VHH binders against Trk system potassium uptake protein TrkA homolog 1 (trkA1). Designs and how they scored, part 12

Target 1, 124 residues: Trk system potassium uptake protein TrkA homolog 1 (trkA1), of Methanosarcina mazei (p0cw17r1to124)
Amino acid sequence: MKAVIIGAGEVGYHIAKALSPKNDVVIIDKDEEAAKRADELDVLVIEGNGANAEILSRVLQNADLLVAVTGVDEVNIVACMTAKLIMKNKNGWKDTKTIARVSNPDYIDSPVTSRAQVGVDLMI
Below, E stands for the ipSAE of ESMFold2; O stands for the ipSAE of OpenDDE; V2 stands for 0.75 times the mean of E and O plus 0.25 times the DockQ between their complexes.

## First folded at step 11 (VHH)

Design a1 (from z4 with R53K; framework vhh_8emy_2; at its last look DockQ between E and O 0.93; V2 from the best seeds 0.83)
Fold by ESMFold2, look of step 11:
Structure a1 (fold): chain B 124 residues (1-124), chain A 121 residues (1-121)
Amino acid sequence: as target 1 above (124 residues)
Amino acid sequence: QVQLQESGGGLVQPGSSLRLSCAASGFTFSSYQMHWVRQAPGKGPEWVSSISKSGGSTLYADSVKGRFSISRDNPSKTLYLQMNSLRPEDSAVYYCAKGYWTFDSGYFDYRGQGTQVTVSS
């Protein structure tokens, strides 16, 4: 499978490490030290903003899974939303499943958004 | 002391194939993800493709996907780019680079002299 992981903190690093032996993995983090640590793994590393549409458009073709697990809820939600918009505009691309880490309960319990409307298939 | 030496370019007709090589020395080749980058006259560098340390993960620019294939042979410390169905817009100097991609800076490390690919008429 192909997985794109946004955030190379503790959670993202360990997901990437677990997936890398058998899977195509790309991991993205804006922080230089996190990117350097992720570079220990047999994955592709991009130092950059994982919610950046230009970055996402380059990594998402043929991706089965996008997992956004940065420490910033807004980045995680926007990355998933942007990914769904990119895939909607690209003929022939598979429908990537999006997962976002969201710790702020105001985003989880909000009556103004639903997971489907935000482009997040699963919040954790 | 890191050296990257690109080769395999040439002057070809549209629709032709070329295989580029990048010979690496002065560093532990298998410890780095690698990239191909190209630069056409009057343009800035354009990322083409990336490959993970073992070759298990690859990425391609939309402009080359389906036509180009990146690979590596870690025992011989060599990176390859198989270029099929070449088009005039593929004309550029092709460079290989080592290390992870720092997107905002656009920096790729130790690109060598490059190899010229010219696709005409």
Scores: ipSAE 0.761, ipTM 0.890, lowest interface PAE 0.8, mean pLDDT 88
Fold by OpenDDE, look of step 11:
Structure a1 (fold): chain B 124 residues (1-124), chain A 121 residues (1-121)
Amino acid sequence: as target 1 above (124 residues)
Amino acid sequence: QVQLQESGGGLVQPGSSLRLSCAASGFTFSSYQMHWVRQAPGKGPEWVSSISKSGGSTLYADSVKGRFSISRDNPSKTLYLQMNSLRPEDSAVYYCAKGYWTFDSGYFDYRGQGTQVTVSS
């Protein structure tokens, strides 16, 4: 499968490391040091904002999974939302499963709408 | 000293095919993801394709998807770009680039001198 990972911190790095031997993996991080560390793996690394629509549009082709696990809840949510919007506008693309790491209770408790409706299939 | 030398460019007709090569030296080729970028006259650099260290993962710009194929041979330290169904808009200088992609600056660690591809009837 193909996985896109947003955030190359501890969680993202280890996810990439676990997936890379048997899967296509793209990892995105805006931090230079995190990107450099990620480049130790056999993955494609992009240094940039993982919520950027232009970056996402270039990497989401045939992606089975997008995992947004930066230290910023809003970035993770926006990345998932943006990914879903991009897929809706691209004919023939796979339906990418989106996962966002969210720690702020404000975003997970009593939501106004379903998580799936905002482009997040799973919050962790 | 890091060196990347592109070759295989030329003048071809629309619908034809070309295969570009990039000979790498001066660094551990298999330790780096590699890329193709191109620049047409009067335009900025455009990312074309990327390939992981082992070759297991590839990415393509929408403009070339389904027509171009990136590959690499680590023992010979060579990067390839198979270009099929060429179009006039594919005309550009094609560069081989080393390292991970820094999106905001559009930079890679290093790139070659490039090879000219011209598609014209």
Scores: ipSAE 0.843, ipTM 0.912, lowest interface PAE 0.5, mean pLDDT 94
ESMFold2 (binder alone), look of step 11: mean pLDDT 81; pTM 0.825

Design a2 (from z1, 14 letters changed; framework vhh_brivekimig_d4; at its last look DockQ between E and O 0.90; V2 from the best seeds 0.78)
Fold by ESMFold2, look of step 11:
Formats: C-alpha cells, structure tokens, sequence
Structure a2 (fold): chain B 124 residues (1-124), chain A 124 residues (1-124)
C-alpha cells in the first residue's frame, strides 16, 4: 500500500517507521530538523507544507491513505480537505482515505466521528 | 567530493525508448533518495521522478507516469531512468539529484543540481 503522512513529529515519525518496512511511504514536514530525522527512514521525505496543494498533487497519485498528524488541528483538517479536492479533479486516481488528528473537541460533531463532507474520513 | 554523472542521452524518434544512467561517487549512494529532473530549452527545471533509498517507493510527474520507470542498483551506485513511448515534449537536458525534496513558501521545489546533465532529443 501507499501512505502519505503529513507531520514528522513524534506521532508521524513513528507511523512512518512502522509502515515503511512493507509499504510505500511519503512523509512531509515543513520543519528542517523533522525532515532530516525522517530521512533516516526508508521513506520518501519532502520538506514543505503538507497542506500545500502543489505538494499534495505530486504525492497523492495511487495513494491509499493520507494521515495528517501535525500538532495543529487546522492544518490536519485543511490537508485532508485539499487532498479530496485534488482527487476529485484527477482522472484515474483512487479515492484516498483521509485521517486527521484532531484534539480540539469543538471540531468534533456528535454522533459523527468524521467530517466526510469536508474531506476527513476519520478523526483520531 | 560528491559527483553525479549522467549518460545515455541521444536523439530518438517519437515512440522510441532510451535508458538514462546516473553514476554516483563521493557519498554513500544507498543512504539517499534520488531524483531525475529535466530542463527543456528555455524553460525552468521540471521534476520527473523520485526513488527511495532501497528503491521500494517511487513518485512520478503526471506527464511521465506509465512511460518512465525510475530504478537504482545500490551495488553499482547507479540510478536509472527507463524512458518509453517518448514524445517531442520529453526533449530536455536530464539531471539526477540526491537528497530529499525541499519546497519554499512560494511552492517552488528544489534540489542542488551538481551535474552537467545528458541531452535527450525526441524528433523525427
């Protein structure tokens, strides 16, 4: 499978490390030191803003999963939203499942655990 | 001293094939993700493809997907680009680059190109 991970902090790094032995992994972080640390793994590393549409358009083809796990809820939600918008406009691309780390309860609707209408398939 | 030396370019008819090579020295080749970049006459650099350290993960520009295949042989310190179904718009100088991809705040993605490149011309 192919996974795109946004955020190479503690959570993102460990997800990438766990997935990398048997999966195609791309990890994105705008922080230079986080990108350097992730570059120790057998993954594709991009230093840049993971919510940037130009970056996302280059990495999402044939992606099964997008996991946005930066420390900023809004970045995580926007990255998932942007990814779904990009995929709607691309012929032959699969519908990548989007997961966003969201810790602020104001962004979570009851009884729904996702914001599928805004492009987040699962919030964690 | 890091050295990247491209070869395998030439003149080919539309629909033809070429294989480019990039011989690496002066660094531990297997420790770096690698890229192919091209520059058409009068245009800026255009990213073509990226490959992970082990070769297990790859990315391709939309314009080359299905036609180009990036690969590497870590025992020979060599990066390859197999180019099939070549089109006139593939005409460019092709370069290889090492390290992860960096994007600035304007969305410009860059590498340090340390090589002369090899010319691919696709014409009748």
Amino acid sequence: as target 1 above (124 residues)
Amino acid sequence: EVQLVESGGGVVQPGGSLRLSCAASGFTFSSYQMHWVRQAPGKGPEWVSTISKSGGSTLYADSVKGRFTISRDNSKNTLYLQMNSLRPEDTALYYCAKGYWTFDSSGYGYFDYSSQGTLVTVSS
Scores: ipSAE 0.657, ipTM 0.842, lowest interface PAE 1.3, mean pLDDT 87
Fold by OpenDDE, look of step 11:
Structure a2 (fold): chain B 124 residues (1-124), chain A 124 residues (1-124)
Amino acid sequence: as target 1 above (124 residues)
Amino acid sequence: EVQLVESGGGVVQPGGSLRLSCAASGFTFSSYQMHWVRQAPGKGPEWVSTISKSGGSTLYADSVKGRFTISRDNSKNTLYLQMNSLRPEDTALYYCAKGYWTFDSSGYGYFDYSSQGTLVTVSS
């Protein structure tokens, strides 16, 4: 499968490391040091904002999974949302499953709408 | 000294094919992601394609998907770009670059490359 990982911190790095031997992995982080560390793996590394639509549009084709696990809840949510919006505008693309790491109870306990409606299939 | 030398460019008719090569020296080729970038007359640089260290993962710009194929031979320190179904809008100076892809805060992506490139001209 193809996986896009947003955030190359401790969690993202280890997810990439675990998936890379048998999967197509793209990992995105805006931090230079995190990107450098990720480059130790046999994955595609992008240094940049993982919620950026331009970056996501370049990597999401045929992606089975997008996992946003930065330390910022809003970035993770926006990345998933942006990914779903991009897919709606691309004919023939796979429906990418989106996972966002979210710690703030404000986003978990009292959502404005369903998670799926905002582009997050699973919150962890 | 890091050196990247592109070759294989030329003049072709629309619908024709070319195969570009990039000979790398002065660094451990297999330790780096590689990219093709092109610059058309009067336009800024445009990303074309990216390939992982092992060659197992690839990315393509929408403008070249289905027509171009990026590959590499680590035993020969060489990057390739097979270009089929060429169009006039593919006319450009083509460069190869090493390293991971970097985006600035404005969403502009750039690569670290310093070479002369190889010219591809598609015209009837």
Scores: ipSAE 0.831, ipTM 0.906, lowest interface PAE 0.5, mean pLDDT 93
ESMFold2 (binder alone), look of step 11: mean pLDDT 78; pTM 0.777

Design a3 (from z1 with T102R; framework vhh_8emy_2; at its last look DockQ between E and O 0.90; V2 from the best seeds 0.84)
Fold by OpenDDE, look of step 11:
Structure a3 (fold): chain B 124 residues (1-124), chain A 124 residues (1-124)
Amino acid sequence: as target 1 above (124 residues)
Amino acid sequence: QVQLQESGGGLVQPGSSLRLSCAASGFTFSSYQMHWVRQAPGKGPEWVSSISKSGGSTLYADSVKGRFSISRDNPSKTLYLQMNSLRPEDSAVYYCAKGYWRFDSSGYGYFDYRGQGTQVTVSS
């Protein structure tokens, strides 16, 4: 499968490391040091904002999974939302499952709508 | 000293095929992600394709998807770009680039090193 990972911190790095031997993996992080560390793995690394639509549009084709696990809840949510919007505008693309790491109770306990409607298939 | 030398460019008719090569030296080729980028006259640089260290992961720009194929031979330290169904809009100087992909504020990507390029011209 193909996986896109947003955030190359501890969680993202280890997910990439675990998936890379048998899967296509792209990992995105805006931090230079995090990107450099991720480049130790056999994956494609992009240094940039993982919620950026231009970057996501270049990597999401045929992606099975997008996992947003930065330290910023809003970035993770926006990345998933943006990914779903991009897919809606691309004909013939498979549906990418989106996972967002979210810690703030404000986004978990009292959502304005269902998580799926905002582009997040799973919150962790 | 890092060196990347592109070859295989030329003048061809629409619908034809070309295969570009990039000979790498002066660094451990298998330890780096590699990329193809192109620049047409009067336009900014455009990312074309990326490949991971082992070749297991690849990415393509929408404009070349389904027509171009990136590959590498680590023992011979060579990067390839198979270009099929060429179009006039594919006309550009094609560069081989080294390192992970970096995005700047302008939305363009850059790499730590690239070659002198090879000219591809598609014209009837």
Scores: ipSAE 0.893, ipTM 0.938, lowest interface PAE 0.4, mean pLDDT 94
Fold by ESMFold2, look of step 11:
Structure a3 (fold): chain B 124 residues (1-124), chain A 124 residues (1-124)
Amino acid sequence: as target 1 above (124 residues)
Amino acid sequence: QVQLQESGGGLVQPGSSLRLSCAASGFTFSSYQMHWVRQAPGKGPEWVSSISKSGGSTLYADSVKGRFSISRDNPSKTLYLQMNSLRPEDSAVYYCAKGYWRFDSSGYGYFDYRGQGTQVTVSS
């Protein structure tokens, strides 16, 4: 499988480490030190903003999973939303499953809105 | 001293295939992700493909996906790019690059070191 991980903090690093032996893994973090730490793993590392559409368009082709686990809820949600929009504009690309870490209860599903409306398949 | 030497380019007709090689020395080849970048006359560098340390993870630019294949042989310290179904727009000098991808605001990656390149010219 192919997984794209946004955020190379503790959570993202350990997900990448666990997946890397048998899977195609890309990990993205804007922080230089986090990227350097992730570079010790057998994964592809990009130092950059994981919600950047140019970066996402390069990494999402044939991706099975996008996991956004930065410390910033808004970045995680925007990354998933942007990924779904990119896939809608690309003929023949598979439907990537999007997962976002969201800590703020005000962003979690409510009677008025749902996570699917913002492009997040699963909030954790 | 880090050294990268590209070879395998040439003048070919559209639809042809070429295999590029990048011979590496002066560093622990198996410890670094690697990339192919190309530059056409009057244009900035264009990222083509990336590969993880073991070769288990790969990325391709949309313009080459399905036609190009990146690979590496760590014992011989050699990176490869198999280019099939070549088009005139693939004409460029091709360079290999070492290290993780640092994304910048221009939309092109910053890469550590590159060799002298190998010219690929596709014309009928």
Scores: ipSAE 0.756, ipTM 0.880, lowest interface PAE 0.9, mean pLDDT 87
ESMFold2 (binder alone), look of step 11: mean pLDDT 81; pTM 0.812

Design a4 (from z1 with S31R; framework vhh_8emy_2; at its last look DockQ between E and O 0.93; V2 from the best seeds 0.84)
Fold by ESMFold2, look of step 11:
Structure a4 (fold): chain B 124 residues (1-124), chain A 124 residues (1-124)
Amino acid sequence: as target 1 above (124 residues)
Amino acid sequence: QVQLQESGGGLVQPGSSLRLSCAASGFTFSRYQMHWVRQAPGKGPEWVSSISKSGGSTLYADSVKGRFSISRDNPSKTLYLQMNSLRPEDSAVYYCAKGYWTFDSSGYGYFDYRGQGTQVTVSS
């Protein structure tokens, strides 16, 4: 499978490490030191803003999974929303599953409302 | 000194195939992700493809996906680009680049390429 991970902090780094032996992995972080740490893994590393549409459009083709796990809820949600928008206008691309780390309860959906309306298939 | 030497270009007809090589020296090749970048006359650099340290992860620009295949042979310190179904739009000087992809605050992506490149010309 192919996974795109946004955020190379503790959570993102360990997801990338766990997936990299058997999977195609891209990890993105805007922080230089986080990118340098991730570069020790056998993954593709990008130093940049993981919510940036131009970066996302380069990495999402054939992606099965997008996991946004930065420390900033808004970045994680925007990355997933932007990814769904990009995929809507791309013929032949998979419908990539989007997962966002969201800590603020004001953003977390309820049994009645769907996070999928915001472009996030799963919040964690 | 880091040295990258591209070869394998030529003048070919549309629909032809070429295989580019990039011979690396002056660094531990297997510890770095690698890329192909191309530049047509009067145009800025265009990213083509990326490959992880082991070759387990790859990315391709939309314009080349399905036609080009990036690979590497770490024992021989060589990066490859197999180019099939060549089109006139693929005409450019092709460079290989070392290290992870960095985007600046304006969203512009940078690569460290130092070879002289190899010319690919696809016409008539």
Scores: ipSAE 0.747, ipTM 0.881, lowest interface PAE 0.9, mean pLDDT 88
Fold by OpenDDE, look of step 11:
Structure a4 (fold): chain B 124 residues (1-124), chain A 124 residues (1-124)
Amino acid sequence: as target 1 above (124 residues)
Amino acid sequence: QVQLQESGGGLVQPGSSLRLSCAASGFTFSRYQMHWVRQAPGKGPEWVSSISKSGGSTLYADSVKGRFSISRDNPSKTLYLQMNSLRPEDSAVYYCAKGYWTFDSSGYGYFDYRGQGTQVTVSS
């Protein structure tokens, strides 16, 4: 499968490391040091904002999974949301499952809309 | 000194195939992800394809997906781009690039080094 990982911190790095031997893996982080560390793995590394639509549009084609696990809830949510929007505008692309790490209860217990409606299939 | 030397370009008819090569020297080739980018007259640089250190992960621009194939031979320190079903819009100078992909705040992407390029012209 193909996996896109947003955030090359401890969690993202280890996910990439675990998936890379048998899967296509792209990892994105805006921090130079995190990107450099991720480059130690046999994966494709992009230094940049993982919520950026231009970056995501280049990597999401045929992606099975997007995992956003930065230390910033809003970035993780926006990345998933942006990914889903991109998928809607691209004919013939796979439906990418989106996972966001979210710690703030304000985003977890939203009475206004479901998680799926905001582009997050799973919150962790 | 890092060197990347592209070859294999030429003038071909639409629907034909070309195989580009990039000879690398001056660095440990197998320790770096590699890329192809192209630039047509009057246009900015366009990313074409990326490949991880071992070749286990690959990415393609939408414009070339299904037609182009990136590969590498680490022992000979050579990067390849197989281009099938060529179109006039594929006409450009093709460059081999080294390192992970970096995006600045403006959304511009760049690599740490690229070669002098090889000209590909697709015309009837």
Scores: ipSAE 0.866, ipTM 0.922, lowest interface PAE 0.5, mean pLDDT 94
ESMFold2 (binder alone), look of step 11: mean pLDDT 81; pTM 0.818

## First folded at step 12 (VHH; framework vhh_8emy_2)

Design b1 (from z1 with S106R; at its last look DockQ between E and O 0.89; V2 from the best seeds 0.84)
Fold by ESMFold2, look of step 12:
Structure b1 (fold): chain B 124 residues (1-124), chain A 124 residues (1-124)
Amino acid sequence: as target 1 above (124 residues)
Amino acid sequence: QVQLQESGGGLVQPGSSLRLSCAASGFTFSSYQMHWVRQAPGKGPEWVSSISKSGGSTLYADSVKGRFSISRDNPSKTLYLQMNSLRPEDSAVYYCAKGYWTFDSRGYGYFDYRGQGTQVTVSS
């Protein structure tokens, strides 16, 4: 499988490390030191904003999974939403499954809204 | 001293195949992800493909996906680009680049390439 991981902090780094032996992995972090640490893994590393549409469009082709696990809920949600919008505009691309870490209860599912409305298949 | 030497270019007809090579020296080749970048006359650099340290993870520009294949042979310190079904728009000088991909806050990506490149020309 191919996985794209947004955020190379503790959570993202360890997800990438666990997936890398058997999977195609790209990990993205805007912080230079986080990118340097992730570069020790056998994955593709990008130093940049993982919610940026140009970056996402380059990594999402044939991706099975996008996991956004930065420390910033808004970045995680926007990355997932942007990924779904990109896929809607691309014929023949997979419907990439999106997972976002979201701590703020104001962003979590309610009877009135759902995470699917903002492009997040699973919130954790 | 880091050295990258590209080769294997040439003048070919549309639909032909070429294999580019990038011979690396002056660094531990197996410790770095690698890329192919191309530049047509009067145009800016265009990312083509990326490969992880072991070769287990790859990325391709949408314009080359399915036609080009990136690979590496770590014992011989050589990066390859197999180019099939060549088109006139693939005509460019091709460069290899070392290290992870960096984007600035506007989404402009850049690579650190040092070779003279190899010319690929696809014409009738």
Scores: ipSAE 0.766, ipTM 0.893, lowest interface PAE 0.8, mean pLDDT 89
Fold by OpenDDE, look of step 12:
Structure b1 (fold): chain B 124 residues (1-124), chain A 124 residues (1-124)
Amino acid sequence: as target 1 above (124 residues)
Amino acid sequence: QVQLQESGGGLVQPGSSLRLSCAASGFTFSSYQMHWVRQAPGKGPEWVSSISKSGGSTLYADSVKGRFSISRDNPSKTLYLQMNSLRPEDSAVYYCAKGYWTFDSRGYGYFDYRGQGTQVTVSS
């Protein structure tokens, strides 16, 4: 499968490391040191904002999974939302499952709308 | 010093195929993800394709997906781009590039190093 990972911190790095031997993996992080560390793996690394639509549009085609696991809840949510919006405008692209790491109770316990409606298939 | 030398470009008719090569030297080729980018007259650089260190992960721009294929031979330190079903809009100077993909604050993507390029012209 193809997996897009947003965030190359501890969680993202280890997810990429675990998936890379048998899967197509792209990992995105805006932090230079995180990107450099991720580059130790046999994956495609992009240094940039993982919630950026321009970057996501380049990597999402045929992606089975997008996992947003930065340390910032809003970035993870926006990345998933942006991904779903991109896919919605692209004919013939497979549906990408979106996973967002979210810690803030404001987003978990009192969401403004359903998770699916904002483009998050699963929160962790 | 790092050297990337592209070859295989030329003048071809629409619908034809062409195979580009990039000979790498001056660095440990197998330790770096590699890319193809192109630049047409009057246009900015356009990313074409990326490949991970082992070749297990590949990525393509929408404009070339299904027509182009990136590959690498680490023992010979050579990167390839198989270009099928060529179109006039594929006309450009094609460059091979080294390192992970970086996006600056302006949204411009760049790589550590790129070659001098090889001209590809698709015309009837």
Scores: ipSAE 0.891, ipTM 0.937, lowest interface PAE 0.5, mean pLDDT 95
ESMFold2 (binder alone), look of step 12: mean pLDDT 81; pTM 0.816

Design b2 (from z1 with S106Y Y108T; at its last look DockQ between E and O 0.90; V2 from the best seeds 0.84)
Fold by ESMFold2, look of step 12:
Structure b2 (fold): chain B 124 residues (1-124), chain A 124 residues (1-124)
Amino acid sequence: as target 1 above (124 residues)
Amino acid sequence: QVQLQESGGGLVQPGSSLRLSCAASGFTFSSYQMHWVRQAPGKGPEWVSSISKSGGSTLYADSVKGRFSISRDNPSKTLYLQMNSLRPEDSAVYYCAKGYWTFDSYGTGYFDYRGQGTQVTVSS
């Protein structure tokens, strides 16, 4: 299985650590200190903006999961939306499942229809 | 001193295979993720493939996925790129690079490559 993790804070780091022994893992964080910490793991690390379409297009081929767990709801939602748009335009790519951490209840209050329209398969 | 030495390039016909090698010295090879980057005449550097410390995680540019395979042998401190079904568009100087991938604020990715590279030419 291949997983792409957006955010190398507490949550993202530990997801990457748990997945790395058995899975293909890429972790992305724009913060240099977070990227340096993640680089101690046996994963692929990218220092950059995880909502950036050029970065996402390079990591999403054959990805089973995208997990966006930064501290910023909008980055997490945009990363998932951008990922679904990229996959729609790519021949032969998997339909990656997208998971976004979303803390603001205003983004959750119309969950199934709203999140499906913005490309988030599961909000947590 | 950190040294990276690429080899295995050549002049081949379309549809041929080549295997590139990158011999590493002067650092703990098994502690770094590694990459292949190529540069064609009149173009900027183009990322080709990446591999994690153990080889458990890999990424490929869309243009080479399914045709190229990155691997590493940590005991011999050597990185490889198996290139199958070569096309004229694959003609370039190929370089290896160490360390995680960093993107600048404009979304441009950078690698630290230090060797002279190895020339691959695919022509009739």
Scores: ipSAE 0.753, ipTM 0.885, lowest interface PAE 0.8, mean pLDDT 88
Fold by OpenDDE, look of step 12:
Structure b2 (fold): chain B 124 residues (1-124), chain A 124 residues (1-124)
Amino acid sequence: as target 1 above (124 residues)
Amino acid sequence: QVQLQESGGGLVQPGSSLRLSCAASGFTFSSYQMHWVRQAPGKGPEWVSSISKSGGSTLYADSVKGRFSISRDNPSKTLYLQMNSLRPEDSAVYYCAKGYWTFDSYGTGYFDYRGQGTQVTVSS
């Protein structure tokens, strides 16, 4: 499968490391040191904002999974949302499952909108 | 010193195939992800394809997906781009590039180093 990982911190790095032997893996982080560390793995590394639509549009085609696990809840949510929006505008792209790490209770059980509506299939 | 030398370009008809090569020297080739980018006259650089250190992960621009194939031979320190079903809009100077992909705040992508390029012209 193909996995896109947003955030190359402890969680993202280890997810990438675990998936890389048998899967196509792209990992994105805006922090230079995190990107450099990720580059130690046998994966494709992008230094940049993982919620950026331009970057995501380059990596999401045929992606099975997007895992946003930065230390910032809003970035993780926006990345998932942006990914879903990109997919809607692309004909023939398969559905990418989106997972966002979210710690703030304000976002976890929001009565305002469903997770699916904002493009998050699973929150962790 | 780092050197990347592209070859294999030329003038071909639409629908034809072409295989580009990039000979790398001056660095540990197998320790770096590699890329192809192209630039047509009057246009900015366009990313084409990326490949991880071992070749286990690949990525393609939408414009070339299904037609181009990136590969590498680490023992010979050579990067390849198999170009099938060529179109006039594929005409450009093709460059091989080294290192992970960095995006600046303006959305421009950069690599550590790129070669001098090889001209590909697709015309009837």
Scores: ipSAE 0.879, ipTM 0.929, lowest interface PAE 0.5, mean pLDDT 94
ESMFold2 (binder alone), look of step 12: mean pLDDT 80; pTM 0.811

